# Designs tried in a protein design chat: VH-VL binders against RNA polymerase II C-terminal domain phosphatase-like 3 (CPL3). Part 19

Target 1, 181 residues: RNA polymerase II C-terminal domain phosphatase-like 3 (CPL3), of Arabidopsis thaliana (Mouse-ear cress) (q8ll04r923to1103)
Amino acid sequence: FASQKLSLVLDIDHTLLNSAKFNEVESRHEEILRKKEEQDREKPYRHLFRFLHMGMWTKLRPGIWNFLEKASKLYELHLYTMGNKLYATEMAKLLDPKGVLFNGRVISKGDDGDPLDGDERVPKSKDLEGVMGMESSVVIIDDSVRVWPQHKMNLIAVERYLYFPCSRRQFGLLGPSLLEL
Below, E stands for the ipSAE of ESMFold2; O stands for the ipSAE of OpenDDE; V2 stands for 0.75 times the mean of E and O plus 0.25 times the DockQ between their complexes.

## First folded at step 16 (VH-VL; framework fv_ustekinumab)

Design r2 (from q3 with heavy chain E101Q; at its last look DockQ between E and O 0.07; V2 from the best seeds 0.00; counts 0 for: pae O 6.8 > 2, placed apart)
Fold by ESMFold2, look of step 16:
Structure r2 (fold): chain C 181 residues (1-181), chain A 121 residues (1-121), chain B 107 residues (1-107)
Amino acid sequence: as target 1 above (181 residues)
Amino acid sequence: EVQLVQSGAEVKKPGESLKISCKGSGYSFTDYWLGWVRQMPGKGLDWIGIIYPDDSDTRYSPSFQGQVTMSVDKSITTAYLQWNSLKASDTAMYYCARDYQWTGDYTFDYWGQGTLVTVSS
Amino acid sequence: DIQMTQSPSSLSASVGDRVTITCRASQSISRYLNWYQQKPEKAPKSLIYAASSLQSGVPSRFSGSGSGTDFTLTISSLQPEDFATYYCQQYDSYPLTFGQGTKLEIK
């Protein structure tokens, strides 16, 4: 009786966190973000970060730290993002500062064995078959059903996490974002 | 045991080319940006730019863009700063430094010993 | 470009003195500010990041404060090894920029 855990594949964007490029953030919102980031530093568990080298703000979903702690005891954790390798690496470091949750199990743009790997034209879907090989042993958590055409029975769809105004616009939603509340 | 070891001092004439080096060891060279900083004799520090060794992505100060070239040979964990045509005003100490980032805070936490470049007419 | 202006340019102090060095940014940089120490003929050394966080191995007599445009480095009781030039540096945006330096000399 092997000590086998199910694999839990976690989408990053709009599932665990929300990121926005500097050029997608209006000046008035940037001022709010700076104040919130200062306040967030005073808290034991930070949720708001600014990454100059990527030109990006990142807000972690509330409850993420407790979720990852508990999920790691039940599942072998994997991250899967359509973002590039730099982004994936930085988000993995942010979510796993001790390096004990994912252990290099991070899949990013071009890592899934797609024939368009490394090309500017990259398919807008995710596929575990070329990477993991055991679909029936995995659970997927993602905010988007459309990106998993071949794994629908393994997918738990979650509500999108939309903190930044630009992210609400990306999905055609009206009204204030969580940043604005 | 992070170390950055720079190439030795150079004495050159205006118009000559030059390539100085910075050898990194004791850390994952491709995981950190590496910066170059100029210090003219008796003066303060000028940021030249940073380069990401994994893919050679660069950020140059506007004052240095087109004046110098940063590059990396990641197979030997070495960064380079080079000029095609030196000017007397390029006379300075040149430092390389690791740009350490954690959770969105950035620090040049380890510095090379510096390479003195003298360009005399 | 964000200009960083340090004050004073130079100051003299005695061992045991409390010293304050200021740094002003030409626009808000929140807490995205480093302090470095440089001794003659040596490379700079990182002292403080995020305006107030001490680097490892830096003595607790060093402290930093401020946010926005005005920042202060304080040395609570000068030691002989603290006589050096101090630089602030912002990392709010590219190009990264340093202050012009404050030279701290023995009286």
Scores: ipSAE 0.758, ipTM 0.913, lowest interface PAE 0.8, mean pLDDT 88
Fold by OpenDDE, look of step 16:
Structure r2 (fold): chain C 181 residues (1-181), chain A 121 residues (1-121), chain B 107 residues (1-107)
Amino acid sequence: as target 1 above (181 residues)
Amino acid sequence: EVQLVQSGAEVKKPGESLKISCKGSGYSFTDYWLGWVRQMPGKGLDWIGIIYPDDSDTRYSPSFQGQVTMSVDKSITTAYLQWNSLKASDTAMYYCARDYQWTGDYTFDYWGQGTLVTVSS
Amino acid sequence: DIQMTQSPSSLSASVGDRVTITCRASQSISRYLNWYQQKPEKAPKSLIYAASSLQSGVPSRFSGSGSGTDFTLTISSLQPEDFATYYCQQYDSYPLTFGQGTKLEIK
């Protein structure tokens, strides 16, 4: 008996990972990041990346690999980001190096949106256009509820993952960042 | 059922070449990393490396880099470990094992029965 | 390379005993640790992954704990079939490395 998997739609920014542009990282943190990234390159599963071609740092949420593994057993995984197509593609490759998890199921809103979702900005809406299946068979994981006005019942809101100081500032948070800890 | 079946025991002399095999079945062979582990007689486990059968991407232990070669034949879901010139110190049990690559956890969840390689003059 | 050191190298115990094996990493490996069981003339068997997750089919009497550098494998009540050699293995960094093993023998 073949069972059809439910669809799981995953936001990228502040959900699965946190990214920061090079110019958003203070000089005092750059060396720290560089050293951390260098160490991270020696790991089978990395969590910190420096992307020269995109001019940004990316830090994956702790436990992301376990999460994706568990989720993939139950769900057909989809990525959904307000970022541009290039960013989405690169993040998809990052999260799925062999292409087995998402297999091209990546939705991006294009250049109209900022690669980084911000609470200070006017929220743009997401929808399930392009996600196959009935709405009742879709689960959405996102740190931002307001971007899903038509699919609130499908949404599981998660705590934002903020690794970089600039991301904390973006959401008006004080205190040290995870990078600084 | 997931199974890894390895080739039979080998008795070789120093300087000879050898290629042992590990055939996978019961799962999508190309979707899982496959690892090789050495166990010298009466000793512990040594990680040799891993290979991804779909594209033959490989990771070697520095200790084994250049000493052995991992390869695969996807058409028959078989992985290989080969030596160009065996040494007496290569005498060991060699295991292949499936690596659960779908996670961030490198667990070898299924193992072959092992291939005993004996190298002596 | 990350060195994994198990303790003890060998121990004797009786059926019904609580047994604890430790594994120490030369540096922090977070939770990226596996435990394997190997019986004589058999291939290793996966017991624990991610430091504390039981592999499918493994009895609940086995448990793993620890994070960072210190890890523990516990058998709450030793059964006859549990006499074997146990290995820890880190997958935090390449190369993957195993502990030297702990041989659990019948007392």
Scores: ipSAE 0.019, ipTM 0.598, lowest interface PAE 6.8, mean pLDDT 90
ESMFold2 (binder alone), look of step 16: mean pLDDT 92; pTM 0.942

Design r3 (from q3 with light chain S93N; at its last look DockQ between E and O 0.83; V2 from the best seeds 0.83)
Fold by OpenDDE, look of step 16:
Structure r3 (fold): chain C 181 residues (1-181), chain A 121 residues (1-121), chain B 107 residues (1-107)
Amino acid sequence: as target 1 above (181 residues)
Amino acid sequence: EVQLVQSGAEVKKPGESLKISCKGSGYSFTDYWLGWVRQMPGKGLDWIGIIYPDDSDTRYSPSFQGQVTMSVDKSITTAYLQWNSLKASDTAMYYCARDYEWTGDYTFDYWGQGTLVTVSS
Amino acid sequence: DIQMTQSPSSLSASVGDRVTITCRASQSISRYLNWYQQKPEKAPKSLIYAASSLQSGVPSRFSGSGSGTDFTLTISSLQPEDFATYYCQQYDNYPLTFGQGTKLEIK
């Protein structure tokens, strides 16, 4: 008998990674990012990326590789983002470079692909449209609870991952960012 | 196999309009940026711009902004470059190329065969 | 705009020679540099991306190096089919810009 895996729906922004637009990054931080990115290229697992065409930096959450590896054994993985298709596609490439984890199970709902769309902006709602299976067999991981009004029982809320200063400002947080530490 | 096939050579006069095409096949046309590059006779390569076929998002070189228009017809996986009014200085070879992206690195990995545009009085 | 300057503009070499072409950016572009090969009356061909990554199908005699402002394309042992014009191209910022080209001719 083949075992049926549960579905795991993973939010992207502020959950698995943090992105910042170029114009939201200060010059002093850009230089730091460039140096860090260059160093990151020499590592077997990269966590910092720069996308010219999207005009943004992206930092993957620490432990993301271990998490995805373990999760993939237990769950059928789905990505969910309020960003546009381009953003979703590129983030999926980062998180699944071999294309084995998600296999096209990527949901994008947004028009502009703004990765900074968080709880401090206009509230948006998510649903499980496009996710196959019974709702009872779905687990959702997201930093935002309120965006899942119909699926609260399926939701595991996680702490937001905020790497960039602009992301901290977005959520009204003071003090240095992870980038600055 | 990934292929980009461009329309044939064009001979035009100054002031005429022109629309050349680039048809993509062998890959998901809407998932890759497509670039246009100009090469004047005996000269180097000039980047014109890129377009994302899925939503027609565009990036133009300032030198070509307002001078040309990039567009796509997704239904036939074809990209277009058009002029409303050609100039003699537009005489060049025009290439379309797939702008392949991988983890933030971009390269034009597949090219069309080029379309020669000749503008003369 | 980021200006890309190649050196030399042209060079002559023989089969078996080690050839080096340089590309300099007017500002730091990290490793966001490509190398292309273009033969007469043909479209350019991608050789190197990310300054040092070899494009699929490209012979190992080609290599790229550099970071920041100075980059190098090296052909370890020139083959007859390598006589062509070579271009560097930055993708650090818009507009994307190419070097003026280096024509590699038979001595």
Scores: ipSAE 0.886, ipTM 0.960, lowest interface PAE 0.5, mean pLDDT 94
Fold by ESMFold2, look of step 16:
Structure r3 (fold): chain C 181 residues (1-181), chain A 121 residues (1-121), chain B 107 residues (1-107)
Amino acid sequence: as target 1 above (181 residues)
Amino acid sequence: EVQLVQSGAEVKKPGESLKISCKGSGYSFTDYWLGWVRQMPGKGLDWIGIIYPDDSDTRYSPSFQGQVTMSVDKSITTAYLQWNSLKASDTAMYYCARDYEWTGDYTFDYWGQGTLVTVSS
Amino acid sequence: DIQMTQSPSSLSASVGDRVTITCRASQSISRYLNWYQQKPEKAPKSLIYAASSLQSGVPSRFSGSGSGTDFTLTISSLQPEDFATYYCQQYDNYPLTFGQGTKLEIK
């Protein structure tokens, strides 16, 4: 361990950040988001982004920049998402603007040997064996326990980060989202 | 060095088909959106659309939707703009351009040299 | 569609002058605006993105400002090589749209 960092595998959605498609955001919230994004640009570290071609708003979890800085000193960082390659690539660029944290250690839909399936009735899961092999020396941080059937002993489950109203509705939660507070 | 090299000038008659090309080199072709822009003689710039070479996801300007087809052959890092039946009003310079993105900000950072298409009766 | 209106349509200025070109959007586009320079018989060149950020290799005499509906491109001390047509372009929503252009002629 002294000569090599332990691996830390990080989920993206609802763990490090929350994303919402344009068509899932009400017009009144869109106006608020635009103002917040303009204000956020003036901060030393940004947390709110708008991606026209993906049709998406993305909000980073509070404390993410400090977390990534400290985690990178202790762990070799990996990103693992159920999202497609474009999304994974964009989020990795966002989280690692200098390109020094992940160095291509980004796992997306299909990279782990798990079959991609257009039939949403088939359950999806994540598996490190397809990309990293079975390693007992890894730590996983993810908001979803169910997606890690083969690595539950390595998992640290965290509270879902739900910034957008549509994300709260996706998980059946009532009351205002963090954007609305 | 990033380069976008377009096919040569074309002189056509109304009703003819045409496919012009834009070959990208010096960068990961499938990692960037590619845009097409029209410039009519003596006029400004009109956005035709963009295509993502990795999966051919496209966005067309409404004024060009159904008028022209964008496509990609990623094995030779080449994008195409195609007409099935040219009109005189298609006479213009056509540019391809890489749509660079960083943290949600977009710009066409590298442009091809342009392909002049002349359609005359 | 978001219409982008530039003014003036053309202007003449002397080397060393401070030049300002404006661009007005038909609705708020936040700071989602680019500026391009196009010299005769050449492809456009990216100058400014996100309303005010200089593209790599662009001289510091160029600057951009504005948010919402009103934007400006400023050349602080005009040089002979700045003879060109300048276009603003919004990336707030589809279709992406350009202004009609501002032709800058140097005497």
Scores: ipSAE 0.762, ipTM 0.917, lowest interface PAE 0.8, mean pLDDT 88
ESMFold2 (binder alone), look of step 16: mean pLDDT 93; pTM 0.948

## First folded at step 17 (VH-VL; framework fv_ustekinumab)

Design t1 (from q2 with light chain L96F; at its last look DockQ between E and O 0.67; V2 from the best seeds 0.76)
Fold by OpenDDE, look of step 17:
Structure t1 (fold): chain C 181 residues (1-181), chain A 121 residues (1-121), chain B 107 residues (1-107)
Amino acid sequence: as target 1 above (181 residues)
Amino acid sequence: EVQLVQSGAEVKKPGESLKISCKGSGYSFTDYWLGWVRQMPGKGLDWIGIIYPDSSDTRYSPSFQGQVTMSVDKSITTAYLQWNSLKASDTAMYYCARDYEWTGDYTFDYWGQGTLVTVSS
Amino acid sequence: DIQMTQSPSSLSASVGDRVTITCRASQSISKYLNWYQQKPEKAPKSLIYAASSLQSGVPSRFSGSGSGTDFTLTISSLQPEDFATYYCQQYDSYPFTFGQGTKLEIK
């Protein structure tokens, strides 16, 4: 057993990163984002991205690179998202540009062969089906506890990462967003 | 090795239908957007649109919206560009190209060899 | 649609020359710009992405610069194989639009 790593299942949204659709971003914030993104390109590690094909902005949680690097040494990393395959693929590429961290261990809404990219079929809960055979060897990091009704003992709840104003509104939070600070 | 192989040259008359193909190989076909570009004889490049093979999600140029149809058969890793009724003005070289995405930047990094479509009475 | 205007439309140069091609966008596109090279009867080839990033396998004599509305492709020392038509392309917004092209001919 000494040679086997534990499995770490990572949620994407509000856990590792925060995304906002273009239509959820105010015009005044779009200009700010564009400037910030341009500046971000000059940094050795980028954290702000614009994805035109998906129509969204994505901001990585601070410290994400250090976290993933350390975690990869201790765990077999898995991504778990309620998003569609396109989103999961793009986020996986973003978080693992060399393809060495996850190696295809990505679960998305579309993994079950559902051709419909509709919100109506979004599962209300997550499970470890397809991740690991032994639940005792799995650790889950997620901002939401309620979505893991059968795996609460495996779950490490983390504080939500909310960068965009729309994301703060989604959770009923008042005050300025990180984008606005 | 990434390759895009397009179907052969077509000679058609106005009003005829046409479907040309682009077969991808050497990469995960369903994970990359695929684009189509028109080049009229002696002219520049015209962006037609892109399609995501996994979902068949499409983005059309307004100039080509309703004029052509992009489609994909994932089972044979092939993309298609189709006309229901050709016009003489459709005479051009048509290229398919893989739309490579990197951290929000997009570039056509691999191209097909092109399909020449000639429409004349 | 975002219009891309290249200048010049054509130019003649000699081997060893420094060549500069410009591309102007009708509105700001940040750094969302590509450069392509096309030789006669061949498909285009990607040269530069993100305004200044060199595509893999492209010689270092090619460089791109600019942001916002004005962009430049530079060939520091023209080689015989560089005579071709060059296109800029924006990918800031749909539809992706190309410049009209710049034909680089041998003097």
Scores: ipSAE 0.864, ipTM 0.949, lowest interface PAE 0.5, mean pLDDT 94
Fold by ESMFold2, look of step 17:
Structure t1 (fold): chain C 181 residues (1-181), chain A 121 residues (1-121), chain B 107 residues (1-107)
Amino acid sequence: as target 1 above (181 residues)
Amino acid sequence: EVQLVQSGAEVKKPGESLKISCKGSGYSFTDYWLGWVRQMPGKGLDWIGIIYPDSSDTRYSPSFQGQVTMSVDKSITTAYLQWNSLKASDTAMYYCARDYEWTGDYTFDYWGQGTLVTVSS
Amino acid sequence: DIQMTQSPSSLSASVGDRVTITCRASQSISKYLNWYQQKPEKAPKSLIYAASSLQSGVPSRFSGSGSGTDFTLTISSLQPEDFATYYCQQYDSYPFTFGQGTKLEIK
């Protein structure tokens, strides 16, 4: 009989990466992003991406590749997003280009609409009902504590990753973003 | 194996309507944008636009906006390009192609065999 | 619309030659550039994406370089099967315009 690892559920947005829509990025910042994306292509591990059809920039959190490699040895990895299936699929490909980490264990909750921040059509809370079974066998990593009311004992909260200026404004934060220095 | 099979050659007169088809197989049809390209006789390639089969979202070249209509029937994995009133200048080869994406880079990686449309008389 | 201009419009070369085809964009497109090959009576075939990344199954004698506005496609040792027309295409912004093409003839 095969042994099973514990499950690790990883929130995507503001936990592993930060995405910004084109219409939320000022032209001066877009010029900086284009330059950085071109430079980033020359690095062995890319962290900045431009998705034209989705109209989004995406920046990966530093250290993500090392984290995922180590976590995959200890846990069965799952991705969780309130985004739609297209977004979830693209982010999973970005985080797992060889397809060896998640094996289709990608949970998307926003299949009735676009990516979800502030959209009234999407649930404010997250849960694992019907997806993971008994929750005592899982660990959850997420930047937001209050969105997991039924899994408080399973949650490891992490500092929110905010690269883009618009993401700082979304959470009411003042001062420069990481893109701005 | 990914395949895009287009409808057969058409001979039409100016003012007639036309709908040509592109049937996709061997891949998840709704997971990829699909594009249309025109090639006039002896000329280069013109990007017409792309459509996302799952949602029918479209992006048209300004040169073709209002001149043609792209649509899909995802239940039979088929895309269409349609004219309401053909002109002689519409005489060309029309290709469909899958708009493949990886890490934000886009290319037409699989092409249909083309549909020759001839508008004369 | 971003205009893509290829040079030369046509050329003749011998088997074994090194061939260079250039493509210039009317504004910066970073590295968002494809190259395609089209043989007579056939659909185009993707060769290179992201200016320099070789598509799977494309011979290593093909290479691409450049960024911004100036790009090149190089065939390091021309083979008889390389007789074709070559097109660049930008995907920086809609519409994804093609260059006018470069016809390569084997002497």
Scores: ipSAE 0.708, ipTM 0.880, lowest interface PAE 0.9, mean pLDDT 87
ESMFold2 (binder alone), look of step 17: mean pLDDT 93; pTM 0.950

Design t2 (from q2 with heavy chain T103Q; at its last look DockQ between E and O 0.72; V2 from the best seeds 0.81)
Fold by OpenDDE, look of step 18:
Structure t2 (fold): chain C 181 residues (1-181), chain A 121 residues (1-121), chain B 107 residues (1-107)
Amino acid sequence: as target 1 above (181 residues)
Amino acid sequence: EVQLVQSGAEVKKPGESLKISCKGSGYSFTDYWLGWVRQMPGKGLDWIGIIYPDSSDTRYSPSFQGQVTMSVDKSITTAYLQWNSLKASDTAMYYCARDYEWQGDYTFDYWGQGTLVTVSS
Amino acid sequence: DIQMTQSPSSLSASVGDRVTITCRASQSISKYLNWYQQKPEKAPKSLIYAASSLQSGVPSRFSGSGSGTDFTLTISSLQPEDFATYYCQQYDSYPLTFGQGTKLEIK
């Protein structure tokens, strides 16, 4: 009998990637992003994306591809986001272009709300109810501990990935963003 | 197999209301934007708008904003385009198309067969 | 709105010919450009996305190039089934806009 893999639950925003709405990006940065994105298209592994229909830029955390590859060998991967289904679906496709990593194991908490900032109707906490039945077999990676009040023992808190200036501002951080460096 | 099947041709008079349909099958209907495109007789393609079936989030062309309404019934994987009051100038072929997204690129990869709408007095 | 202008509006060619159609955007759209083929009484068919990526199932004789404002669709060796109207379409910004079309006719 093959051993069953443990489950790894992955947050999206500020964990695996950073996204910014078009209206949150300054004109001067827009031009830079366009150039970078165009250059990124030439790379074997892309990290910068523009989504018109979501009205947002998305930057994947460095090392994301290697991480996901290695993690997938050890864990059954799950995505868990407070964003809406559109956002979750698109990010899942982005992070799993071959469709082999998550295989539909994507949970979104929002429905009709803002994919990034959330909706008033979206819960402010996460749980593992939709993930699996045995909590003891779950590891969670998230930049935010507060959103996992019932699963702190399963949580590995990681440093936030902040690429866009607006994201730094969101957390009250001064100085240049990674985009600006 | 991905398919979009549209409702049949319509012959209407000015002032009448109309709702045409586009049924999707062979794919996850709620996970793909669906677009509507108008083609007037002998003319090019005009983008009307797109709708995300899961949330019914919409994007309209300014030219069509307030002139038509896009909607979906997820339970039957069907999208709708409706007019409250048709005009003769609405005479055209109307296509629905799946808006396929891949890494930030969007293309209408599957199209319905079109619905011909004729509005004349 | 971003205006897409195709050139020429129509052209005649023979089977085996190399055909080039151009599309110009009124402003830079990076590579957010599609090409479609439409035959009479038929729905459009996707040919190229992202300016140069060939849609699945499309013959390799079709190719797209360009970025920014100028784009090109090329048919390396025209086949009988290629006589149709071709449209470019930008998806850089709303509203999405199509070129006016290029009708490719048999000479």
Scores: ipSAE 0.900, ipTM 0.964, lowest interface PAE 0.5, mean pLDDT 94
Fold by ESMFold2, look of step 18:
Parts: C-alpha cells; structure tokens; sequence
Structure t2 (fold): chain C 181 residues (1-181), chain A 121 residues (1-121), chain B 107 residues (1-107)
C-alpha cells in the first residue's frame, strides 16, 4: 500500500532566524556583532554570520540545530520565504550545511505561481497549492498568520524571533533587543 | 570539476569595443557570485566587480564603474566583460573567478585562465 | 577604501626555511581576509580564507593568522614549488582590495 510522509514547511525570517541589513545596524552594535561573530566561529555549531554581498547579518534562533535534526527524522522539510532567490539560497545553505535536509525544497519569491506584485508596499502571500501539488499532508511553521490566508488550518504560529534592534522597531516594539542584552 | 574557460587573447586599437567571455561548468552557475579581476603587466591584482548570474545583480569597484559592463547569459552559463571604447590603459590580463561563499566567508576559489587584452597606440 | 599593505615586497629564501609574509589593513577587517598564491604565467590560487582557514588541497605547511589589522601567512618549511607571488585580499567592505603582492624566490 501507499506510504505517506508529512511535509513540514518552514518560514525563514523571524521563525528560524533573524537578519538585519548593514544600514539598519548602528556602529556600536556592529562592533559588538563583529566580536561575537569571531567568537562564534570557535563553536561546534555557529549561529551568527555576516554576508558582505547581501549586506546583512544573520542570527540563527537558539535551538535550531537540535530542532532541524529532530524534524528531519519526522518530516520532509521545505523552506518557504518571501525573500528573493539569492537570500533563500543563502539561508538554505546556512541551515543545511551538509545538504541533506532540504534537497532543493526551497520556495522563494516568484517560485509559487502567485501573480507577480509590482507594488513594493503590498506583501505577497504564500500559497502551497501551485508548487507542492498537495499530495502530502502539510504542517506549516511561521511567525506570521496573515501571509497564509489559504492554509490557516495547517499553520502552527510561533513567537517571532527578534535578535536585532532594527527588527524590534520593524514590528513597533520598545525596549532592548536580544543583541542588546 | 569546477571550470571557468575564458575567451582568447585580443589585440585592439583605442576606441574599439570589446566583449570577452567566461564560461562556467561543473557547478550551479546561477548559485554563486562571479568576479572579474584585472592584472596590468607586471603588476598586482585589481578587483573590477562581481555579478550574481541568477539576477544579474552587480557590484563594481568605483575605479571601474562606468568604464566596463559585466553581464551574463545564464542559459549558456557564460559571463561577459565589455568595453564600449577601449583605452591603452586597458591593456591587461583579465580573470574571471567564482566568488565562493560559505557561511559568510568569500573567496575566489576557481579562476579562469585569463584573457590578455592588448590595446596598442 | 581599505588599503592592504604587504611586507616584505620581495624576499629570497632557501628550501626548508620558515617564511613569514605580513599584511596590514588600513582599518579593522576582523577576520575577513584571504591569501592567494600566483605562480608566473598562471591564475591565482586560493590558499587561506577567513584569515586562518586552509583551503582544501593546500599543503599543511601553509598557515594564516591574525585579526583586525595585522595578518600573517607562514610557510613552515619552504619547498621548491612555493616560489610565487602571494597576495592578501580583504572582503570586509567594498571595494574588495588586494595587497600589492610579495614575491618569494627560492634560493
């Protein structure tokens, strides 16, 4: 008989990691980040990265390595981001250094068949039907409910991961970010 | 094996146009930045810029901005460096190189054999 | 622009010698530094990335160290095939910049 495996669709930003553009990071915080990144290089599993060509810092959510290891045993893993293909490619490489978790199952802006949006002010929603064929049962983990109007029953909403001060400001939050603590 | 094969040597006069090529093979051409580096006769290395083949997004050294154009034809995994009007000071060896990235560290890990451009008079 | 200054500009050494080449950045570049080797009439070859990480296939006699502004490439026991020009290169910020090169001749 047929054997089915659940698919786990993972949002990237604020769910698995937090990224900040260089121009959104104050000089004093940049100095802290550089020191932390150098120290982080000595750890078995790195969590802080600097990407010159994308002009950004990326911090992985605590516990991500244990989560991905366990999830990969239970689910077929997929990444789905509203970011462009360069960003999606880089984050997939970062999250899957051995290349054994996602195997190219990465969905980025322009991959899912939704109508192209020429207006920068309107966020594009996410939709699985056009890209996955819906043969597998699916679970979605994302920090944002509003980007999944068609898949609310499949969604597990999680607390938004906000490491950088600019990310807290992006969502209108006051007080120190995790970097500042 | 990753390979970058560049077009042959060129001898040109000042004011002429030129487009040299760099064909990548043995890797996913659109997944990595590709850089161009100039080496004037007997001199060191000058970074010209980089291009991301998937989107054609570019970063130019200020010294070369407006002086050359980088482009790609991703359907044939080929990058180009182009001048509209060569100068004698453009005489140099031109290398393409894959700007390999891993965890935020960048290095030019594979280089083409170089294209010698000679602009006489 | 970040200027990269190498020392010495040239040197001669004997097979078996320990050779040290230095690279100084005009401002801090953390560990964002590469080393390349270029033999006569050949394209450059990547040796070291992130100041101290050895590129795959590079002999273990090569090593790199440093952070911030001062960096060192060391060849622990010079071999005849090591004659070349060596370049450092920073990837901290644009434009990417190379040092002027250090020409190493084997006596």
Amino acid sequence: as target 1 above (181 residues)
Amino acid sequence: EVQLVQSGAEVKKPGESLKISCKGSGYSFTDYWLGWVRQMPGKGLDWIGIIYPDSSDTRYSPSFQGQVTMSVDKSITTAYLQWNSLKASDTAMYYCARDYEWQGDYTFDYWGQGTLVTVSS
Amino acid sequence: DIQMTQSPSSLSASVGDRVTITCRASQSISKYLNWYQQKPEKAPKSLIYAASSLQSGVPSRFSGSGSGTDFTLTISSLQPEDFATYYCQQYDSYPLTFGQGTKLEIK
Scores: ipSAE 0.788, ipTM 0.929, lowest interface PAE 0.6, mean pLDDT 88
ESMFold2, look of step 17: ipSAE 0.787; ipTM 0.934
ESMFold2 (binder alone), look of step 17: mean pLDDT 94; pTM 0.954
OpenDDE, look of step 17: ipSAE 0.896; ipTM 0.963
ESMFold2 (binder alone), look of step 18: mean pLDDT 94; pTM 0.954

